# Ledger of designs, part 24: VHH binders against q9w197

Target 1, 300 residues: q9w197
Amino acid sequence: RLRLQDIPALTQDHCRMRDPAEVERIINEFVIGGPERMQIVSDFDYTITKQRTEDGGAVPSSFGIFNACQSLPENFKAETDKLYHKYRPIEIDPHMPIAEKVQYMIEWWTKSGELTSGFPFDQSEIDQIASKYTHALRDRTHEFFADLQRLGIPTLVFSAGLGNSVVSVLRQANVLHPNVKVVSNFLQFRDGLLDGFQQPMIHTFNKNETVLNETSEYYDLVHTRDHIIVMGDSIGDADMASGVPASSHIMKIGFLFDHVEANMKKYMDTFDIVLVDDQTMDVPRTLLSLIEKQHKLNLE
Short names: E, the ipSAE of ESMFold2; O, the ipSAE of OpenDDE; V2, 0.75 times the mean of E and O plus 0.25 times the DockQ between their complexes.

## First folded at step 13 (VHH; framework vhh_7n9e_1)

Design L2 (at its last look DockQ between E and O 0.01; V2 from the best seeds 0.00; counts 0 for: pae O 11.2 > 2, placed apart)
Fold by OpenDDE, look of step 13:
Structure L2 (fold): chain B 300 residues (1-300), chain A 122 residues (1-122)
Amino acid sequence: as target 1 above (300 residues)
Amino acid sequence: DVQLVESGGGLVQAGGSLRLSCAASGFTFSDSYMYWGRQAPGKGREWVSGIYSGGGSTYYASSVKGRFTISRDNAKNTLYLQMNNLKPEDTALYYCAKESFSQKTNTYFDYWGQGTQVTVSS
């Protein structure tokens, strides 16, 4: 049996746990189960990407990458900015019930889609901007994704952002391996012009309903893998695996950066592991390494 | 420079009313979405109410809906929050805020004032 005290990455000051005994229990389940039972579900913005760079620079969101494209109409940028001003405060309200937020998020994404229509656009513009931010991935992300590929662990990048940007960054960073799937909002074109987003709409609070439902195509691929690592930077991300069987073992890892003191309680109540200002993938990699080590021993 | 200055807070008994004001300067107030937030001791910052540019759509947290009214006077560059039927749980530092986008950093950020204290006694 593994003990937390024997795992240096999990005994750091920035690694917080509501229930260390529970975390230890889940880890031992993971190790016993092996890589064949594992799957990863991760947010993209400020989860796979850094929340801050080494020099303190800002990291754009997937939509931010899109908005940085030069060919976009000025009016488009202005209107999308207005929408952000209107709906972002609602989205991040820590005390408003999610059920109340859902309608606003639907409106936000719907209106955004409507604005994203009627003008030509080339993916190469996204690629150009995205290429500048491949360094903005958390440290050792490349190694982490290599580990996942090596172990054959299905990995879902689940983003309410712009999928075109997400895919571009992952591809150019050489981490978009065959075992990685991206579910997000992708641009739709009609007659050479932008025409909103492809369906279904992915917003902040419907991730669990879209991908991990029993009726989803992705579910058919991963339904036998009941050991799940969930990673995110927002409270809503913790619910991405809420539809799995009760017998499943889920490790929820939350990345906390902004207003640490004010948000700590909520994050500690929501995630199993809260990583404070950790711009690396060391903790999830550590979990995989433990699984892999035991797996190798079992084969000997 | 963006400036937001809140006023109107104070001590009030449960069931009482207060009207908060926020004087805004340094930006085109009429074109900006504005919102009120609050922070109680030991709690995180909470969104309370928002109003779209031009005095159009208004939004409220469920905890204050029906009791609070947000409004704006674009001619005076002033945001208001009428708070009726106040409860002890409404006790907090109330601040007005706006969000903005930095082209330089390609990120969104908030401006907010220093806040005005509202204390509701039982």
Scores: ipSAE 0.000, ipTM 0.250, lowest interface PAE 11.2, mean pLDDT 89
Fold by ESMFold2, look of step 13:
Structure L2 (fold): chain B 300 residues (1-300), chain A 122 residues (1-122)
Amino acid sequence: as target 1 above (300 residues)
Amino acid sequence: DVQLVESGGGLVQAGGSLRLSCAASGFTFSDSYMYWGRQAPGKGREWVSGIYSGGGSTYYASSVKGRFTISRDNAKNTLYLQMNNLKPEDTALYYCAKESFSQKTNTYFDYWGQGTQVTVSS
């Protein structure tokens, strides 16, 4: 039986927990179940990529990579910024009914698709821009993904951003292994021209296991894996594994960087582990190593 | 079902050349982004080069840029990798890969071939 005080990575000052006993219990359930019951669900932007670099360099979002491409119309960024300023406050409004928010999210998606339509686009531009940011992944991301592949743990990168950018960064960073799947919003092309995004739209209110329903190819891979690590950088990411059977054990890891004092209580209430200004994969990696080590000992 | 069959590997001296082929079936080859990856013994998989469906947009890992050339023949459903100025570090099992998009869940994933071995002796 593992105890938290014997796991140095989890006793660091920046590693916060509302209920350490529950974290300890879940870790022990994970090690008992072994790698074969594990799955990973992670956001991409500012979760696999850094929230802050050591040298002050910018880390663009997956849409930011796309918006930097030279083939886009001259006013493309300005037009997308107008949509962002209109719809982002609605997305995060704590009082608007969810059904009304969904209507605005559909409107936002529709208008974004219209802006992203009717012109040719060289997809290799995404690769060129993305190549500049493969070094902006959290420290030890390579090792984390290598461990997941070696342990055979299915890994879902679940992003409401632009999947073309996500895939490009992961591939060029050499972490897009066969056990990794990307679910996101992807560009659609028709007759050589951009034609908005592939359906269905992924947004805040449908970013959960419902999008990954029983008919999905990913569901077939993971439907028996009820031990889940969820990683995110925003409150909304904590629900990415919603719809998993009630007997599941879920460890929710939240990366908190912005407005720490103002957000601490909300993050602590939402995530099982809150990592303050942690730009590494060290805590997730520690969990994998514990699972592997104890599993091997149980087999001997 | 998707099928990718690599060929053209072998043993070659450093500085030499090889041309790899990948015969594709079970999908509309001309609509697909295709790429080559490689895996050396005891190492992780490395993306090498990709080519978009029209054949005019190519991209290369920095380790092979200027030495390798990816191409495709959509009439023959075949992907190629011309490898020049080979180095011992290029020794690996080379995989042909197809990007895929599941319309059920907006899921992007890859299909992989079995690979063809390339060994570059000093």
Scores: ipSAE 0.226, ipTM 0.688, lowest interface PAE 5.0, mean pLDDT 85
ESMFold2 (binder alone), look of step 13: mean pLDDT 84; pTM 0.826

Design L3 (at its last look DockQ between E and O 0.01; V2 from the best seeds 0.00; counts 0 for: pae O 14.2 > 2, placed apart)
Fold by ESMFold2, look of step 13:
Structure L3 (fold): chain B 300 residues (1-300), chain A 122 residues (1-122)
Amino acid sequence: as target 1 above (300 residues)
Amino acid sequence: DVQLVESGGGLVQAGGSLRLSCAASGFTFSDSYMYWGRQAPGKGREWVSGIYSGGGSTYYASSVKGRFTISRDNAKNTLYLQMNNLKPEDTALYYCAKESFNPKTNTYFDYWGQGTQVTVSS
C-alpha cells in the first residue's frame, strides 16, 4: 500500500492537494487496477505545451500557430483579435450563467468561421510554424507519451483549439503514437478553399459528453478502462472525462500558472492535484511508474 | 479495409540509396494525407516525411531533410520515399501511414502498414 509521504514528486511545495488522503486512495486504486484499466484525457494548449518557457519566450496556442501562417488575409489577425476582445470577457465572466454564455460562444465560433472562409490555404504552412514549438512541450512529454504507448494506455487529446495545429505539434515532437486520438476543431475545405471549421463546434462549455459520447470510435478503445487521469490548465477542463464510458476513479491534475493567488481556491476545489508553475510531465509520469511497478509487485 | 503494403527495403552501405514504395488500397488515396514513419530497434516510432493529397505540399523531419524525397503517384495509389546518402542511424523499420479523420466526431487517427526493413551498414 503506497503512502503519499513515500512519493517525493507528490510532496513538493508546488504540488498542492485539497484532500491528500483522497489522492492517496485513488493512486492505490489505480495500482490495484494496473495499466490495463487506465486511460488519459488531456487538454493540449498550456497543458501539453508549456505555460511559460525557461527563457521567457511566448508559447502560441493552437490557433496562434494558424494565425501566424503567411497565406492568411492581411487583416485576418486584427479581425480575430477584435472577436477575442469582444467574447473572451464573456467566456471568463464569473457571474454570467453558463446557458447565457453558450449563446455567445456559438456567436463567436460562427463569426470565426466566417473569417476563416473563402480563400486558398496551404495546410503545410501549419507544419512549418508548428516546427518552431516542438521544443515548447512540457519537459519529459516525449518520455510520458512513450510510456503511455509502451503500457498500452489509450490517450485522448481533447482540445477546443485548432486540431490541425495540435496534430502537427504532436506529430513533429514524435509523441503522436497509435494510442493517441485527437478530438478538436479542424479546418474545413470546399473546392480548394477554406470553409470554416468542421462541425460540431467544440468550445469551453461543451468539451464533455456533448461532443465525446458512446458513438465515438474512442469509446471502443476505453469501454473497459474505468481509471482515468484528466489533465488541464483551466477549470473547464475538469469535466472532460464525463463523455467516456463508465468511470470508477478519476484523478484530476490542474496546471496553475496565471494569477496563482486569485485562482488557487478555485483550482484546489476543482482538481485533485494542483501543480503551481510546473512546466513538466513529472507528476503524471510518476503516477504511471507507480501504477506499472507496484501493480507488478502486487501480482508477485 | 484499408491496406498499406511497404516494399523496397534492404541492406545498403552507408552513403547509398534506397527507394521505398507503399501500395495503398481500401480508401480514396488521392484525397489522403500520407506519410512515412520509422522505428529503430528499441526506439519509439518517429515521423519522417509527409505529403498532402495534391503532391506538391511536402514536409520533412530535420534529420532527413535534403536527403529524403517523398512523392506519390495518385494514378497508381502508390507512395514513395527516395532515400539518399543513407547513414547507419537511418537503420529502422519504415512504415507507410495514412491520416484518417472522422468529421462526425472530429476524431483524428492513423493507419500504419507492417513496414519494410532498412539496414545501413558501416
Scores: ipSAE 0.014, ipTM 0.538, lowest interface PAE 7.6, mean pLDDT 86
Fold by OpenDDE, look of step 13:
Structure L3 (fold): chain B 300 residues (1-300), chain A 122 residues (1-122)
Amino acid sequence: as target 1 above (300 residues)
Amino acid sequence: DVQLVESGGGLVQAGGSLRLSCAASGFTFSDSYMYWGRQAPGKGREWVSGIYSGGGSTYYASSVKGRFTISRDNAKNTLYLQMNNLKPEDTALYYCAKESFNPKTNTYFDYWGQGTQVTVSS
């Protein structure tokens, strides 16, 4: 049996746990079950990407990458920026109930979709901008995704952002391996012009089993894998695996950066592991390494 | 020339229903995002519901979600708004609109009709 005290990555000051005994229990289940029972569900913005760079630089969201494209109308950029300033504070408000936030998120995405219409756009512009931010992935993300691929662990990147940007970044960062699937909001085109987003609309707080069911093909691939690592930076991300059987073992990892003190209680109540200002993938990689190590021993 | 002509408004009691229509001409209707807006007396224009050309994606303001349904008939170049369980606060001039982009000014603008008056009495 593994003990938390024997896992250095999980005994750091920035690694917080509501119930260490529960975390330890889940880890041992993962290790016993092996990689064949594992799947990963992860947010993208400020989860796979950093919340801050080493020099304190800003990391754009997937929509931010889009908005940086030169061909976009200036008025479009201005209006989307206004929406961001209006709704982002609501999204990350530690005191507002999720039920109330949902309506604002719907409005945000609705209005964004409405604006994203009636002008031509080329994906190459996203690619160009995205290429500048491949370094903005959390440290050792490449290794993490390599581990996942090596172990054959299905990985879902579940993003409420812009899928076109998400895919572009992952691809150019050489981490979009065959075992990785992306579910997000993708641009829709009609006669060469933008026409909003493809259905279904994914916002911060509807990334749940219902939305996942819309991707039946992926569900068929992972329905037998009841050991799940969920990663996110928003409270809503914790619910990405809420529809799985009760017998499942889920490790919920939350990345906390904004309003640490104000959000700590809620994050600790929501996630099994809360990582405070951790810009690496060391904790999830550590979990995989433990699983892999035991798996190899079992094969010997 | 883009033309939008709304119809179907009227006086209705609270809890009642109305169906608005918008006849569109002068552009490729099937390829256009269309939306309904409304303007109450003394208030600004408010977005109510939108429908995209591809996939029939529909969106609603929180104030009308669950009560209003937007649809389109591309063969008839007509936009519809089914309004159920109407409330006094729904009283407004309802207009259909087409969003457009001005490449010279890099700004968006809308074509809209003259509107149809919806009045919901208590």
Scores: ipSAE 0.000, ipTM 0.206, lowest interface PAE 14.2, mean pLDDT 90
ESMFold2 (binder alone), look of step 13: mean pLDDT 84; pTM 0.821

Design L4 (at its last look DockQ between E and O 0.45; V2 from the best seeds 0.00; counts 0 for: pae E 9.4 > 2)
Fold by ESMFold2, look of step 13:
Structure L4 (fold): chain B 300 residues (1-300), chain A 122 residues (1-122)
Amino acid sequence: as target 1 above (300 residues)
Amino acid sequence: DVQLVESGGGLVQAGGSLRLSCAASGFTFSDSYMYWGRQAPGKGREWVSGIYSGGGSTYYASSVKGRFTISRDNAKNTLYLQMNNLKPEDTALYYCAKESFGQKTNTWFDYWGQGTQVTVSS
């Protein structure tokens, strides 16, 4: 039986846990179950990409990559900024009921789609912008995805951002392996012109089983894989795997960078492991290495 | 059923050229982002080059840019990879693939061909 004190990556000061005994229990369940019971569900923006770089350079969101494309209409950025300032406060409002928030999120998505319609767009421009940010992935992301591929662990990148950007970054970084699925908002085209986004809309409040089809290959494949690592950088990411059986073991890893003192309690209450200003994949990689080590011993 | 059949591989000396083809069927080829990948012995699969459905938007991994040219013929449902100035490091099983992410969310895997072997001797 593994003990946390014997896992150096998990004893570092920036690695915080409200209930270390629960983390230890889940790790041991993962190790007992082996890689064949594992799956990964991860956000993209500021979870696979860095929240900060060493030189202080900006890391754009997946929509930020799209918005930087030069071929967009002159007023596009200004109009999307107006929508952001109108709807973002509603999205994060602590008092408004979720049912009302959902109506505003639908409104926001609809208006954004209207702005993103009726003009030609060369999708390779996204690739050009995205190429500048393949170095903005968390340190050792390449190794992390290679380990997942080698261990045959299904990996869902679940993003409320722009999937065209997500796929472009992952592909150019050579981490978009066969075991990786991206579920996100994708551009739609009609007759060579942009026509908003493909259905269904993914937002903070449906980034869960509501979007994932029960008959999807993801759902069917991972129903036998009830050991889940969830990775995110916001409170809403903690629920990405809520549609799995209640008997499942879920390890929730939260990356906390902004307003650490103000957010610490809420992150600690929500995630099993909170990583403060950690711009690496070292903790999730450590979990994989523990699982792999025991798996190899069992085969000998 | 989606089917992807690669051809055109072989043994070639460093500095030489090969042209790979991929015959596609079982889906609307003209609506799909298509790409070539490769897998060297003992390594994971590597994305090499991609092309958007309209044929004018192409991308290349830095290791092959300037040497490889991807193209498609939507009338023939065929994807191509022209490989020039080949290096021993290009030795791999080359496969064509159909991306599933931008047109269906109900599939876990991209669709892959069986591949065609390219061997570049020094």
Scores: ipSAE 0.011, ipTM 0.380, lowest interface PAE 9.4, mean pLDDT 85
Fold by OpenDDE, look of step 13:
Structure L4 (fold): chain B 300 residues (1-300), chain A 122 residues (1-122)
Amino acid sequence: as target 1 above (300 residues)
Amino acid sequence: DVQLVESGGGLVQAGGSLRLSCAASGFTFSDSYMYWGRQAPGKGREWVSGIYSGGGSTYYASSVKGRFTISRDNAKNTLYLQMNNLKPEDTALYYCAKESFGQKTNTWFDYWGQGTQVTVSS
């Protein structure tokens, strides 16, 4: 049996746990189960990407990458900015029930989609902007995704952002391996012009198992994999695997960066592991290494 | 039905060159992002190069940058990979792939071909 004290990556000060015993239990389940039972579900913005760069530079969101494109009309940028200012406070309001927030998120994404119409757009513009941020991924993301690929672990990048940007960054960073699937909002075109987003709409609070059911192909790949690592930077991300059977073992990893003191309690109540200002993939990679090591021992 | 058929592989000495082709059918080739991937024995599949629609932007894995060149002929629905200065570590089954940007397929790629074998001897 593995003990947390024997895992240096999980004993650091920036690694916080509500219940260390529970974390240890889950880890041992993962190790016993092997890579064949594992799947990963991860947010993209400020999860796979860094929350800060070493030089303090800003990392744009997937929509931010899109909005940086030069061909976009100025009025589009202005209106989307207005929507952001209107709905973002609602999204992050800790006192508003999620059920109430959902309606606002739907409005937000719907209106955004409506604005995203009627003008020509070339994906190459996104690619150009995205290329500037391929190094904005958390440290050792390449290694992490290589480990996932090597172990044959299905990996879902579940993003409420713009899928075109997400895919572009992952692809250009050479981490979009065949075992990686992206579920997000993708641009729709009609007669050569933008026409909103493809359905179904993914917003902050519908990133759950029910959405995954719509993709029968992915379900077929992961329905037997009941050991899940969930990663995110927002409270809503913790629910991405909420629809799995109760017998499943889920490790929820949260990345906390903004207003650490104010958010700590909520994050610790929500996630199993809270990583404070950790701009690396060392913890999830460590988990995989433990699984792989034991797996190899079992094969000997 | 979408089809991708790779060709042009073979045995070549280190330092040699090959040109791979991928014949595409069953979809609007000109509108699709296309990729080359490869899989060596005992290793996972990796992306080698991609070429985008529209402006025709390209990308390369660091391991092949400067040696490989991806191109496309939309009139012929064909994707190419010019491989120069080949190395033993380039030995792999090379695949052509069609990318999909859509929630409909819920995959970032739709199809792979059967692959063409490239073997580089020392």
Scores: ipSAE 0.022, ipTM 0.403, lowest interface PAE 6.3, mean pLDDT 88
ESMFold2 (binder alone), look of step 13: mean pLDDT 83; pTM 0.824

Design L5 (at its last look DockQ between E and O 0.71; V2 from the best seeds 0.00; counts 0 for: pae O 4.9 > 2)
Fold by OpenDDE, look of step 13:
Structure L5 (fold): chain B 300 residues (1-300), chain A 122 residues (1-122)
Amino acid sequence: as target 1 above (300 residues)
Amino acid sequence: DVQLVESGGGLVQAGGSLRLSCAASGFTFSDSYMYWGRQAPGKGREWVSGIYSGGGSTYYASSVKGRFTISRDNAKNTLYLQMNNLKPEDTALYYCAKESFGQKTNTYFEYWGQGTQVTVSS
């Protein structure tokens, strides 16, 4: 049996746990189960990407990458900015019930889609902007994704952002391996012009309803894998694996960066592991390494 | 069913050229983003080049930029990769890939062919 004290990556000061015994239990389940039972579900913005760069530079969101494109109309940028200022405070309001937030998120994404219509656009513009941020991935992301690929572990990047940007960054960063799937909002074109987003709409609070249910395309690929690592930077991300069988073992990893003191309790209550200002993939990679090591031993 | 069949690989001396082809079937080729990837022995798979539908915008990895050219013939459902000034480090299994966007699920998937071997001798 593995003990947490024997895993240096999980004994760091920035690695916080509500229930260390529970984390240890889950880890041992993962190790016993092997890579064949594992799947990963991860947010993209400020999860796979860094929350801060080493030089203090800003990392844009997937929509931010899109909005940086030069061909976009000025009025589009202005209006989308207005929507952000209106709905972002609602999204992050810790006192508003999620059920109430959902309606606002739907409005936000709907209106955004409506604005994203009627003008020509070339994906190459996104690629150009995205290319500037391929190094904004958390440290050792490449190694992490290589490990996932090597072990044959399905990996879902689940983003409420713009899928075109997500895919562009992952592809250009050479981490979009065959075992990686992306569910997000993708641009729709009609007669050579933008026409909003493809359906269904993915917003902050419906991730659990769209992908990991029995009717989803991705379900067929992962329904036999009941050991799940969930990663995210927002409270809503913790629910991405909701709906899986009760017998499943889920490790929820949360990245906390902004307003650490104010958010700590909520994050500790929501995630199994809270990583404070950790701009690396060392913890999830460590988990994989433990699984792989034991797997190899079992084969000997 | 989506099918991708690569061809054109082989043994070539450093500085030489090869042209890879990928025959696509089972989907509307003209509407798809297509790309080439490769995997060298002991290394992970990496992206080499991509080409969009419609306007045909292209992307190249920094390691091949200026040497490789991606193109497509929509009438023939064929993707090409012209590789010039080949180097030993270009030795790899080259894959043709299709990007797939789920129109009803907002899901991105990739389909890969079996690959064609390119070996560049020093």
Scores: ipSAE 0.025, ipTM 0.488, lowest interface PAE 4.9, mean pLDDT 89
Fold by ESMFold2, look of step 13:
Structure L5 (fold): chain B 300 residues (1-300), chain A 122 residues (1-122)
Amino acid sequence: as target 1 above (300 residues)
Amino acid sequence: DVQLVESGGGLVQAGGSLRLSCAASGFTFSDSYMYWGRQAPGKGREWVSGIYSGGGSTYYASSVKGRFTISRDNAKNTLYLQMNNLKPEDTALYYCAKESFGQKTNTYFEYWGQGTQVTVSS
């Protein structure tokens, strides 16, 4: 039986846990179940990409990559900014009921779709911009995704951002392996022109519903996998695997970078492991290594 | 329904050429972004080249730029990769891929062929 004291990556100062005994219990359940019961659900923006680079430069979000494309209409960026300033305060309002917020998020998305309609757009521009940021993935992301593929672990990238950018970054970084699926918002085209976004809308308040690919082969890979690692950088990401049976074991890893002291309590109450200013995949990779090696040793 | 069948691989000497084909069926080929990927023995998969539909742009990994040419024949539902001046490091299993989007769930996934082996002797 593994003890946390014997796992150096989990005893580092920046690795925080509200309930170390629960983390230990979940790790041991993962070890018992082995790789064949595992699945990964991860956010993209600032979870697979870095929250900060070594030189302190900003990493664009997936929508930020799109917004950097030069072929967008001149008024597009200004109009998008107006929508952000109107709806972002509503999104984060601590007093408004979630049901009311959802109505505003639908309005925001609808208006954003209208802005993203009626003009030609060359999708290869997204690829050109995205190529500049393949270096901005968390350290050892390549190794993490290679391990997931080798171990046969289905991996869902679940993003409320722009999937065209997400896919482009992952593909060009050579981590978009067959075991990886992306659920996100995608551009829609009609007659060579942009026509908003494909349905259904994904926003902050519905991102806590797991979407399974109905393709028979993928469904068969995930429907029996009740040992889940969830990775995110915001409180809303913690519920991406909701809807699984109560018997499931879920490890929630949160990447905390901004306003650490102000956010620490919320993150500690929400995530099982909180990683402060950790720009690597080292903790998730350590979990995979333990699951593989200790499971094999227990069977021998 | 979606089927991608690669062909044209084989053994070639360094400096030689091959043309890979990918026969596509079960979808509207002319509307799809298509690309080639490869996986060398003991290494991860590598994106090689992509081509957008409708007279769109082509894009190449730096390791193959100037040597490889992606093209498509929409009338024959066929994707091609012309590979010139081959090097031993080009040895890999080459896959064609089609991107796809779920209509109801806004889900992105890719269809891959089984691949065709290219081996470049030194």
Scores: ipSAE 0.307, ipTM 0.700, lowest interface PAE 3.4, mean pLDDT 85
ESMFold2 (binder alone), look of step 13: mean pLDDT 82; pTM 0.819

